# Ledger of designs, part 32: VH-VL binders against q8ssq3r676to911

Target 1, 236 residues: q8ssq3r676to911
Amino acid sequence: SPQDIAKQLTLIEFKLFQSVKMKELYHKSWTISKSKFENSPNIMSLITMSNKIANWVATEVVTTPHPKKRVEVLKRFISVAEHCKKINNFNTLMEVISGLSNSAVSRLKETWKSLPTRYVNSFNSLQNFLKTDENWKSYRQTLKTKETPCLPYLGLFLQDINFIEDGNSNLSSENDWVNFKKMNLLTSVFTEIQYFQRHPYFSFSTHQNIQTYFEKDIVILPEKELYAFSKFIESP
Short names: E, the ipSAE of ESMFold2; O, the ipSAE of OpenDDE; V2, 0.75 times the mean of E and O plus 0.25 times the DockQ between their complexes.

## First folded at step 14 (VH-VL; framework fv_acasunlimab)

Design f2 (at its last look DockQ between E and O 0.01; V2 from the best seeds 0.00; counts 0 for: pae O 14.5 > 2, placed apart)
Fold by ESMFold2, look of step 14:
Structure f2 (fold): chain C 236 residues (1-236), chain A 124 residues (1-124), chain B 108 residues (1-108)
Amino acid sequence: as target 1 above (236 residues)
Amino acid sequence: EVQLLEPGGGLVQPGGSLRLSCEASGFTFRSYGMSWVRQAPGKGLEWVSGISYSGSNKFYADSVRGRFTISRDSSKNTLFLQMSSLRAEDTAVYYCAKEGYQRLYGDYYYMDVWGQGTLVTVSS
Amino acid sequence: SYVLTQPPSVSVAPGQTARITCGGNNIGDKSVHWYQQKPGQAPVLVVYDDSDRPSGLPERFSGSNSGNTATLTISRVEAGDEADYYCQVWNSYSKHVVFGGGTKLTVL
């Protein structure tokens, strides 16, 4: 079920999130191509998993050739996204919405036209929640309530750290006041990450068959193949 | 396959206005951000403006902020640049460019397909 | 504002390796993209995200990025590689795309 999928992905991804150490975020080490897997291993595991789930969503849609079944795949993933938001799993929510927004999926005009209005409205509402307008205003307002358990969108923390680092890159690093300001801002981000890491989803239990599926059995296609399949199942 | 077509630009007097358009084809327009990049004669590339896939986020270089407005119409697969208060230093070839696919993580803000460009000349 | 510095020109003999540098403060923590522009033509992406090649680009084009310097490397240069080359980053603080000044590659 959608609810079970959302809960199991939450357990998988929260475990990765909980393993992140703040030293992995030092000096933007996850951005350094040569050493990021060595110096930021848990961050990179989360990023890899996130890209994998987003791709999986797109793959499932474009590899479902029958139109009616393909609409049911859309409905199922929108329901997964709804449940993710309900349980404060914004990281998996972003992954599923990103997958459904993939150009290979979004171009399927006939499939999207066949989607019932309730699901269209839900999808639009979820996209609006995650829109980047006014520096992610809707998302940040929700995160400010500090409701737990919660799996925040990792990417926004990383973006905030990049903002802090880039905003001070052209100032003299010999200025102790600039260094103090930078460290204070970074510490605030680290403290928020650690706050959410402390509150696991204790009430969720593993479903081993679903866990094994995500571990070993999911199918993902290279980005170019996604678009090729999409053109095959719905000609332009 | 992927194409960006900028219909002709023009000659405009200083202080005048001009609207550039860029027609996109061969990709899902509403899924990608777009940019305008200009190149003055004999000079390098200068980014002018960018717009997010939804049109909600618009960005401007300091040299054009307050004078240029970027917009998009996804129903027509068209990117626009409304230019006003034009100056001689705005004389350039203006390229529209499609941003690359934005994975959830990585591959941010590069221009994977460019139009042929359209010349805008600002002189009396 | 963030500045990318490129040498104005680089000369190389055919068959040799050309290296075009792009200097920037802590550029190693940014994704660097490279464009080729031949006279009278639009720019063409040749490397993105530091070291990735677009589909259809020769393996002769490669990139690296570390510390304060990103480098575009063109192995076994050909006369057809003669062009202007630009590096580019995104500055997440200013929300600006930044281009380097460009490097003219001359194949003698």
Scores: ipSAE 0.176, ipTM 0.672, lowest interface PAE 3.5, mean pLDDT 87
Fold by OpenDDE, look of step 14:
Structure f2 (fold): chain C 236 residues (1-236), chain A 124 residues (1-124), chain B 108 residues (1-108)
Amino acid sequence: as target 1 above (236 residues)
Amino acid sequence: EVQLLEPGGGLVQPGGSLRLSCEASGFTFRSYGMSWVRQAPGKGLEWVSGISYSGSNKFYADSVRGRFTISRDSSKNTLFLQMSSLRAEDTAVYYCAKEGYQRLYGDYYYMDVWGQGTLVTVSS
Amino acid sequence: SYVLTQPPSVSVAPGQTARITCGGNNIGDKSVHWYQQKPGQAPVLVVYDDSDRPSGLPERFSGSNSGNTATLTISRVEAGDEADYYCQVWNSYSKHVVFGGGTKLTVL
């Protein structure tokens, strides 16, 4: 069920999220091509998982040739996204929405047109929630109200850290002393991350078969193939 | 086995005070939020109060706010409900219940384990 | 205040399926939990998070939640299922636990 998918992905991704150490967030180490896997292994694992899931969502849609079945696939993923938001898993929510927003999926106009209004509205609402307007104002406001367990969108934390790192010198301009303002900004982000890491989703049971499916069995297509399949199932 | 025992119930006059206790065992008490739920004779369940795992956050139903105080002692694995200014409508079986989730600040979702309850009768 | 509405009573014959509803505004956006209470006993959790079952509960018990209605479904009802059933949510706005009024399930 969509709920099962949401819960199991939450368990998988929260475990990855919880494994992230603060040392992985120093010096933008996850952005350095030669050493990112060595210096930020847990961040990279979560990023890899996120990309995989987003791609998987798109893959599932465009590899469903039957139009009616394809609509059902859309419904399913929208439902998954709804459940993710409901259980305060915003990381997986972002992945699913990203997958459904992939150009290979969004171009399927007839498929989307066949989607019931309820699901269209739900999808639009979820997109609106994750809109980047005013620096993710809606999402940020919501996140501030959330208690644990909660899986925040890691990508935004990484973005914020990059912004702080790029916008501030490590040393004060007045002397060679440490820039405490920068350190305080970084510490604030780290503290927030650590807050959300404190408590996992203890009430969720592990379904090993579903876990194994996501870890080993899902099929993902390269971007070019996604688009090719999309054009095949629904001509321009 | 998770167990919750509720001693402390009894007969009290209107305007009086009573302190209920709930002794917890079989789980890490300090890690879970706790709640009190009451049930008047022949009536439904009514949530009374909740407390976070650390005791930092306390929640109350409007019907008891200002009169009841929830607290906990982690060293004794005990939950308390101090009741004051008791009214006849407070007559009920009072249950302590364990929160199903392990939460940082005790946002209550559901109760996975309940005590057997203790009867509180407010009568002149 | 947020309110949950349940029918006062539901009757079913043994072996049939009982459905107990719980109504609330946009309840589908909330997690609904269900408790069983037999006469003279404390409540027991039978469904949580809309459709999950605690360990030890038979598969006959299931839950669903969408729109404005949550439903507890008990298939192949037995005499032992006769009890009061309560739905429950957490209202994050008011910071209250909210119970429905309860439904008495009678097995004919």
Scores: ipSAE 0.000, ipTM 0.497, lowest interface PAE 14.5, mean pLDDT 92
ESMFold2 (binder alone), look of step 14: mean pLDDT 91; pTM 0.947

Design f3 (at its last look DockQ between E and O 0.01; V2 from the best seeds 0.00; counts 0 for: pae O 11.5 > 2, placed apart)
Fold by ESMFold2, look of step 14:
Structure f3 (fold): chain C 236 residues (1-236), chain A 124 residues (1-124), chain B 108 residues (1-108)
Amino acid sequence: as target 1 above (236 residues)
Amino acid sequence: EVQLLEPGGGLVQPGGSLRLSCEASGFTFRSYGMSWVRQAPGKGLEWVSGISYSGSNKFYADSVRGRFTISRDSSKNTLFLQMSSLRAEDTAVYYCAKEGYQLLYGDYYYMDVWGQGTLVTVSS
Amino acid sequence: SYVLTQPPSVSVAPGQTARITCGGNNIGSKSVHWYQQKPGQAPVLVVYDDSDRPSGLPERFSGSNSGNTATLTISRVEAGDEADYYCQVWDSYSKHVVFGGGTKLTVL
């Protein structure tokens, strides 16, 4: 079910999130191309998982050749996204919405036109919640309530750290902690991450068959093949 | 088909201002980062500015920081470059470029589709 | 900021293999992208992420990246491959996109 899928993805991704150590965020080490896997391993595991889930969503849509069945795939993923928001899993929510927003999926005009109004409204509402306008105002207002358990969108924490690093004086290597303003702002981001890490989803239990599906059975296509399937199922 | 269309640039005096725009089509604009790249006559490519898919990260080459402002409007599928305090060395063809597939974390750039470019001439 | 160095020109006979180098300090720890630009035209991506090819590009275009050198390799060069070629990286330290100076490939 959509609810079960949302809960199982939450358990998978929260375990990765909980493993993140703040030293992985020092000096933007996850941005350094050849050392990021050594220095930011849990951040990179989350990013890799995020790309995998977003690609999986797009793959499932474009590899469903029958139009009516393909609409049912859209409905199912929108329902997964709805449940993610309900359980405060904003990270998986972003992944699913990003997958449905892939160019290979969004170009399928006839498939999207066949989507019932309820699902169109839900998809639009979820996109509005994740709008970047006014510095993510809607999402940030929700996150400020500090409701737990919660799996926040990792990418926004990373963007905030980039902003702090970009907007303040560069550090000397001898004094990586010098610059009171920068360190105070960084500590605030780290403290917020750690706050959410401390409140796991204790009430959720694993379903091993669903966990095994995400371990072994998930199908992911390269971007080139996504476009090829998309053009085949709905020609320009 | 992915397309990037830059309207014509122009002739402008030193110290003047000009706004470039780039209208995008054939892809989901809000899912991709964008860049401006310029090429002075007879010279190589020079990156000017970039903007993340969310618009939250904006980057500038040192030669233009403080004078140029990049922005995007997802409702119009349009990328902008506001140029001010223009100098003769800003004379170039300005290309709009779409970054490749960058879901969620678009901080690492390559330019998979380019516009045809628009000439900006800064002279008396 | 980070510097990429390319030879100004490379000449090759038709049917032979052209190799265009891009030098940079520890470039092997970066993802390298390559662009082709013919006279009067916009650049075109020919290799990204060191060795990946965009859709529709011939298998004759390939790339590698190790140590301090990245290389664009064009096998069985054709007259239509005559162009300027640029390498490019993202420099995480300076937060700049950096292009090499360009290499003019001449097909004899």
Scores: ipSAE 0.054, ipTM 0.558, lowest interface PAE 4.9, mean pLDDT 85
Fold by OpenDDE, look of step 14:
Structure f3 (fold): chain C 236 residues (1-236), chain A 124 residues (1-124), chain B 108 residues (1-108)
Amino acid sequence: as target 1 above (236 residues)
Amino acid sequence: EVQLLEPGGGLVQPGGSLRLSCEASGFTFRSYGMSWVRQAPGKGLEWVSGISYSGSNKFYADSVRGRFTISRDSSKNTLFLQMSSLRAEDTAVYYCAKEGYQLLYGDYYYMDVWGQGTLVTVSS
Amino acid sequence: SYVLTQPPSVSVAPGQTARITCGGNNIGSKSVHWYQQKPGQAPVLVVYDDSDRPSGLPERFSGSNSGNTATLTISRVEAGDEADYYCQVWDSYSKHVVFGGGTKLTVL
């Protein structure tokens, strides 16, 4: 069920999230091509999983040749996204929405047109929640109200850290002392991450068959192939 | 076995005060949000108050806000409801209930275990 | 305040299927839970998270939630299923647990 998918992905991704150490967030180490896997292994694992899931969502849609069945696939993933939001898993929510927003999926006008209004509205609502307007204002406001367990969208934390790193010198311009302002900004982000790491989803049971599916059985297509499949099932 | 016991009910005059207790056993009390729900004679269920697992967040129905106070003692595995300025309309069976998810309180809050309830009668 | 609407009563013959509805504005975006209460007893959870069943509950009990309506379905109804049934949600705006008015299920 969509709920099962959401819960199991939450368990998988929270474990990855919880394993992230603060040392992985230093010096933008996850952005350095030659050493990102060595210096930020847990961050990279979560990023890899996120990309995999987003791609998987798109793959499932464009590899469903029957139009009615394809609509059901859309419904299913929208339901997964809804449940993710309900259980305060915003990381997986972002992945699912990203997959459904992929150009190969969004171009399927007939498929989307066949989607019942309730699902269209749900999808639009979820997109609106994750909109980047005013620097993710809606999402940030919501996140501030959440207690643990909660899986925040890691990508935004990484973005914020990059912004702080790029916008501030490590040393003060006045006396070559440590820039404490920058340190405080980074510490604030780290503290927030650590807050969300403190408690996992203990109430969710592990379904090994579903987890094994996501670990070993999912199929993902390259971007070019996604688009090719999309064009094949719905001609321009 | 998860068990919730509510021994604190009784008769009280209008304007009076009463403290209800709910003793929990059979689960990790400190890890679960708790609620009070009441039911007037012949009426439906009415949520009264809730408290997060840590006690950091407390919630109240509009009908009792300012008069009732929810609290908990993890060392005693006990949930409390301090009632003051009691009114006739507060007469009901009061249930304590355990939240279904560990360390959660909010968007998908449900109550998986209920006590047997204790009768509170407000009458002159 | 958020409001849940239930029919006051539903009647069904033994062996038939009972459906109890719970209406609410965009309730499909919320998690709906259901409780059974027999006379003189405390409520018992029968469905949570729209369609999940607690351990020990028979498969005859099921739930669904979409749009503006959640539904509790009891298949192959038995005399022992006669009870009051309540739907429940959490309203994040008002920070309230909200119950429906309850539905009395009568087994004919």
Scores: ipSAE 0.000, ipTM 0.517, lowest interface PAE 11.5, mean pLDDT 92
ESMFold2 (binder alone), look of step 14: mean pLDDT 91; pTM 0.945

Design f4 (at its last look DockQ between E and O 0.01; V2 from the best seeds 0.00; counts 0 for: pae O 10.3 > 2, placed apart)
Fold by ESMFold2, look of step 14:
Formats: C-alpha cells, sequence, structure tokens
Structure f4 (fold): chain C 236 residues (1-236), chain A 124 residues (1-124), chain B 108 residues (1-108)
C-alpha cells in the first residue's frame, strides 16, 4: 500500500540520516569530487539513495505503457507523497515529487490530463509546500514547529551550509569577525540536524519483503533512457 | 535534438530598448531553468540573467540589474530578455541557454544547450 | 563577486595532452563546468560537474577539481580541438553564474 511504502522508505532513509556525522559537513566536504565518498560517506549514501528513489518514481511511470495503468501509477505515487507529508518525512516527499516532476514524466500531457482532479489538487498542494519561493518559506515554517519524529529534507541543510561557506569566501576583508559569525551560523544548522536525528520513528515496523525490494529489486533507468521511454509512450 | 532559436537583435541607440526572444523545442521547457549569456566582440562569456523553471526566481548580473528583465512563457516555450537603458557596453552577441537538469542535491547550474546567438549593437 | 582565473592561452602539439586550469578560492568545493567555443560558434558543454562528460563527447575530454584549481584535460589533442575554453561555476552567495576569462588553445 502507499502508506506501507511511505513508512518503509521512512525507516530506510531515517537510518541513513541518523548515521550522518557533523564532521561530514565540514568544509563542504561532500562537494569535493575526489574525496567526498571517503570524507562524507553517510551524506553521500543518503544523496545516492535519494536520487535512486526519485529515479525509481520516474522509471515506474515511463515503463508503464498502458495509459490507464500509468494513471494508476501516478495516483499511487501521489498517495505515497501524501503519506510522507503526514508522517513528517519531507526528504522522501521531495524525492517522490522530484520524480513526478522529472522531464520524462511531466511531458506526459495526456496521462496528466486523465488524472482525477482530486489527485491534481493534491499534487499541486504538495508542490506548493515544497516550492522555493521566499527561501522555502512554507517548508521552513513547518520545520520551525520542530514536530517529531521528522525526516527533514537534507538538501536544504546542505544548501544553507553552501550559502554560509560561500559567504565567507566573498567577504575576505573582515575574516576574523566573519569567521566567528560563520561558525555560529554553521553550528545552528548542525544543531538543528542533530535535533531531528534524535527522534526516530520507533512506532514503525519493518516489512522485510518491502525492505529487500528497495535494497535489491528496484529498477532505475539512466536519464537518457527515461526520456526515450517517455517519447515512445506519448509521442511528441 | 534540443533547439534554441533566437530571432531579433539589431542596432539600437544608447538609452534605447529591445526585447530578445528565444524559442525552445525538443525538450520539456517548463522543467528547466534558462539563462542569457552575452559575449562582447573579442571578449569572453558574461552571464547576464537566469530564470528558474517555474519562473518565480529570477537572477541578474550586477551590470544589468534594474535595466534588464528576464521572463518566460511556458505556453509558447519562449524565453524573453527585455533590455532597457541600453549602453555601449551592452553591445554583444546574446545567447540563450538551457540549464542542465538539477539533481536533488547541490547547485549544478550549467548550460547544456546553447542557441546560435543574436547580435545587439548599441551605438549612435 | 566570485572570480575564476584562467591562463589566456595554452599551446600544444597534436597528439599531446593539453591542460587548462581554472583558479578560484576554494573552487574544489564547487561544481565546475567547461565549455568549448570555436570562432563564430556558440559554446558547447564538454565537461560538467567537475568530471562528467555529456553523451557523445570523446573520452579524451576529462576534468578534475581540488583545492583552489580545476583542470580541463584534453588527451591526444587534434587540430579540431583548437578553440577557446571557459570554466564556469555557480556562486550560492551572490546567486550568480560565473565564467572564467577563457583560455585560447592553439594546436601547433
Amino acid sequence: as target 1 above (236 residues)
Amino acid sequence: EVQLLEPGGGLVQPGGSLRLSCEASGFTFRSYGMSWVRQAPGKGLEWVSGIWYSGSNKFYADSVRGRFTISRDSSKNTLFLQMSSLRAEDTAVYYCAKEGYQRLYGDYYYMDVWGQGTLVTVSS
Amino acid sequence: SYVLTQPPSVSVAPGQTARITCGGNNIGSKSVHWYQQKPGQAPVLVVYDDSDRPSGLPERFSGSNSGNTATLTISRVEAGDEADYYCQVWDSYSKHVVFGGGTKLTVL
């Protein structure tokens, strides 16, 4: 079911999130091509899983050739996203929305037109929650409530760290005071990450068959093949 | 496969205005960010402006902020650059460019497909 | 305000390896992209995200990025590789795309 899928993805991804050590975030180490897997292994593992799930969503849509069944796949993923938001799993929510927003999926105009209005409205509502307008205003307001358990969108923490680090590189004339302020800003981000890491989803039960599916059996396609399948199932 | 076509351009007087357009095809226009990049004769590339796929986030180089406005019309797959208060230093070939697909993490703003460019000349 | 510095020119004999550098403060923490521009033509992406190649580009084009220097490497240089090469990053603070000044590669 959608609820079961959302809960199992939450368990998988929260374990990865909880494994992230703050030293992996130092000096933007996850951005350094030659050493990122060595110095930021748990960050890279979460990033890799996130891109895998987003790709999986897009793959499932474009590899479903029958139009009515493809609409059911859309409905199913929108329901998964709804459940993710309900349980405060914003990282998996972002992955599913990103997968449905993939160019190969979003171009399927006949498929999206056949989607019942209720699901269109739900998808639009979820997109509005995650929209980047005013520096992610809607999402950040929700995260400020500090409701737990919660799996926040890791990418926004990484973006905030990038902004703080890049600010220092552009303000060299006042380095001593800028470095102090920068350290305080970074510590604030790290403290927020650690706050959410400390409140796991203890009430969710593992379904081993579903866990094994996501570990071993999901199908992902390269971006080129996603678009090729998309053009085949709905011609330009 | 992806094509960007920039009609327009031409000669304009200092202080004048001009709107550039860029018609896109061969990709899902509303899924990608777009940029304008210019190149003065004999000079290097200079980024001018960018717009997010949704149209809500717009960015400008300091040299053009307040004078240029980027916009997009997803129903017509068209990117626009409204240029006003033009100066001699705005003389350049203006390229429209499609940004690459953004992965979930990191800021990966690069230009994977470029238009042919159109010449804008600002002189008396 | 982030600045990328490239040498103005590089010369290399056919069949040899060209290395074009792109300097920037802590550039190793940014994703670096590279473009080739032949005279009278639009730029063409040749490397993105430090070391990834667009489909259809020869494996001869490769990139690396660490510390304060990113490098575009062109192995077994051909006459057709003669062009201007630009590095590019995104600066998250200023929200600007930044290009280097360009390097003219001359194949002797």
Scores: ipSAE 0.323, ipTM 0.723, lowest interface PAE 3.7, mean pLDDT 87
Fold by OpenDDE, look of step 14:
Structure f4 (fold): chain C 236 residues (1-236), chain A 124 residues (1-124), chain B 108 residues (1-108)
Amino acid sequence: as target 1 above (236 residues)
Amino acid sequence: EVQLLEPGGGLVQPGGSLRLSCEASGFTFRSYGMSWVRQAPGKGLEWVSGIWYSGSNKFYADSVRGRFTISRDSSKNTLFLQMSSLRAEDTAVYYCAKEGYQRLYGDYYYMDVWGQGTLVTVSS
Amino acid sequence: SYVLTQPPSVSVAPGQTARITCGGNNIGSKSVHWYQQKPGQAPVLVVYDDSDRPSGLPERFSGSNSGNTATLTISRVEAGDEADYYCQVWDSYSKHVVFGGGTKLTVL
């Protein structure tokens, strides 16, 4: 069920999230191509997982040739996204929405037109929630109100850290002292991450078959193939 | 000009103790990590210890762990290496070295400036 | 522990190109730094972060790092380049600075 998928992905990704150490966030280590896997292994694991799931979502849609069945696939993933939001898993929510927003999926106009209005509205609402307007204002406001357990969208934390790192020197301009303002900004982000790492989703039961499926069995198409399949199932 | 001076070397008996100093100048000392590297006569370079800019994070080679203590005094721009339970195999030229990065956090080490080194001889 | 392997010695004629290798397991995923040490002197940084040169170092010195091998390249070798060269990495697992065994470069 969509709920089961949401819960199991939450367990998988929260485990990855919770494994992230603050040292992985130092010096934008995850952005350095040659060393990011060594210096930020858990961040990279989560990023890899996120990309995989997003791609998987798109893959599932474009590899469903029958139009009616494809609509059902859309419904299913929208439902998964709804459940993710409901259980305060915004990381997986972002992945699912990203997958559904993939160019190979979004171009399927006839498929989307066949989607019932309630699902369309739901999808649009979720997209709106994750909109980047005013620096992710809607999402940030919501996140501030959330208690644990909660899996925030890691990507935004990384963006914030990059912004702080790039916008502030390591030394103060007033004196040759350490820029404590910068440190405080970074610490605030770290503290927030650590807050959400505090409590996992203990109430969720592990379904090993589903977890194994996501870890080992999902099929992911390259981007070029995604588009090719999309064109094949629904001609321009 | 960045300068590192190591005046504290000398002769010590096995089991003895010695404190090395490294006086830094020409840069914002408190903003950089520092390291000690040693070289036995006719041998290669061996990293001994490193310290974070704040002094809160210290690292040691396995060969000296528990015997050597690295520290720093920012007010005096000085790096220290307290050596205890010295062994013959600790005989070497000891270099202090400045890390290349200005850093607020993290563990990245390369050494862009080295002192001239001080000889420590452990012998009975 | 992480280990770096260098050839004990490399010989090159003046004007030719010297290549000193540094081997390590997946060293390409690490930042490699190189030091030059002349007899009776302290080491001097000649390459850092695989291929960057400190100020004052001639362009003859270059570095590369890929796979399991990092390489220090010295083009148009001069007599003054005769020295010991050490590669170095930071090992995040053991939290150790690791040096290679060093390579004696002889200019023939």
Scores: ipSAE 0.006, ipTM 0.512, lowest interface PAE 10.3, mean pLDDT 91
ESMFold2 (binder alone), look of step 14: mean pLDDT 91; pTM 0.945

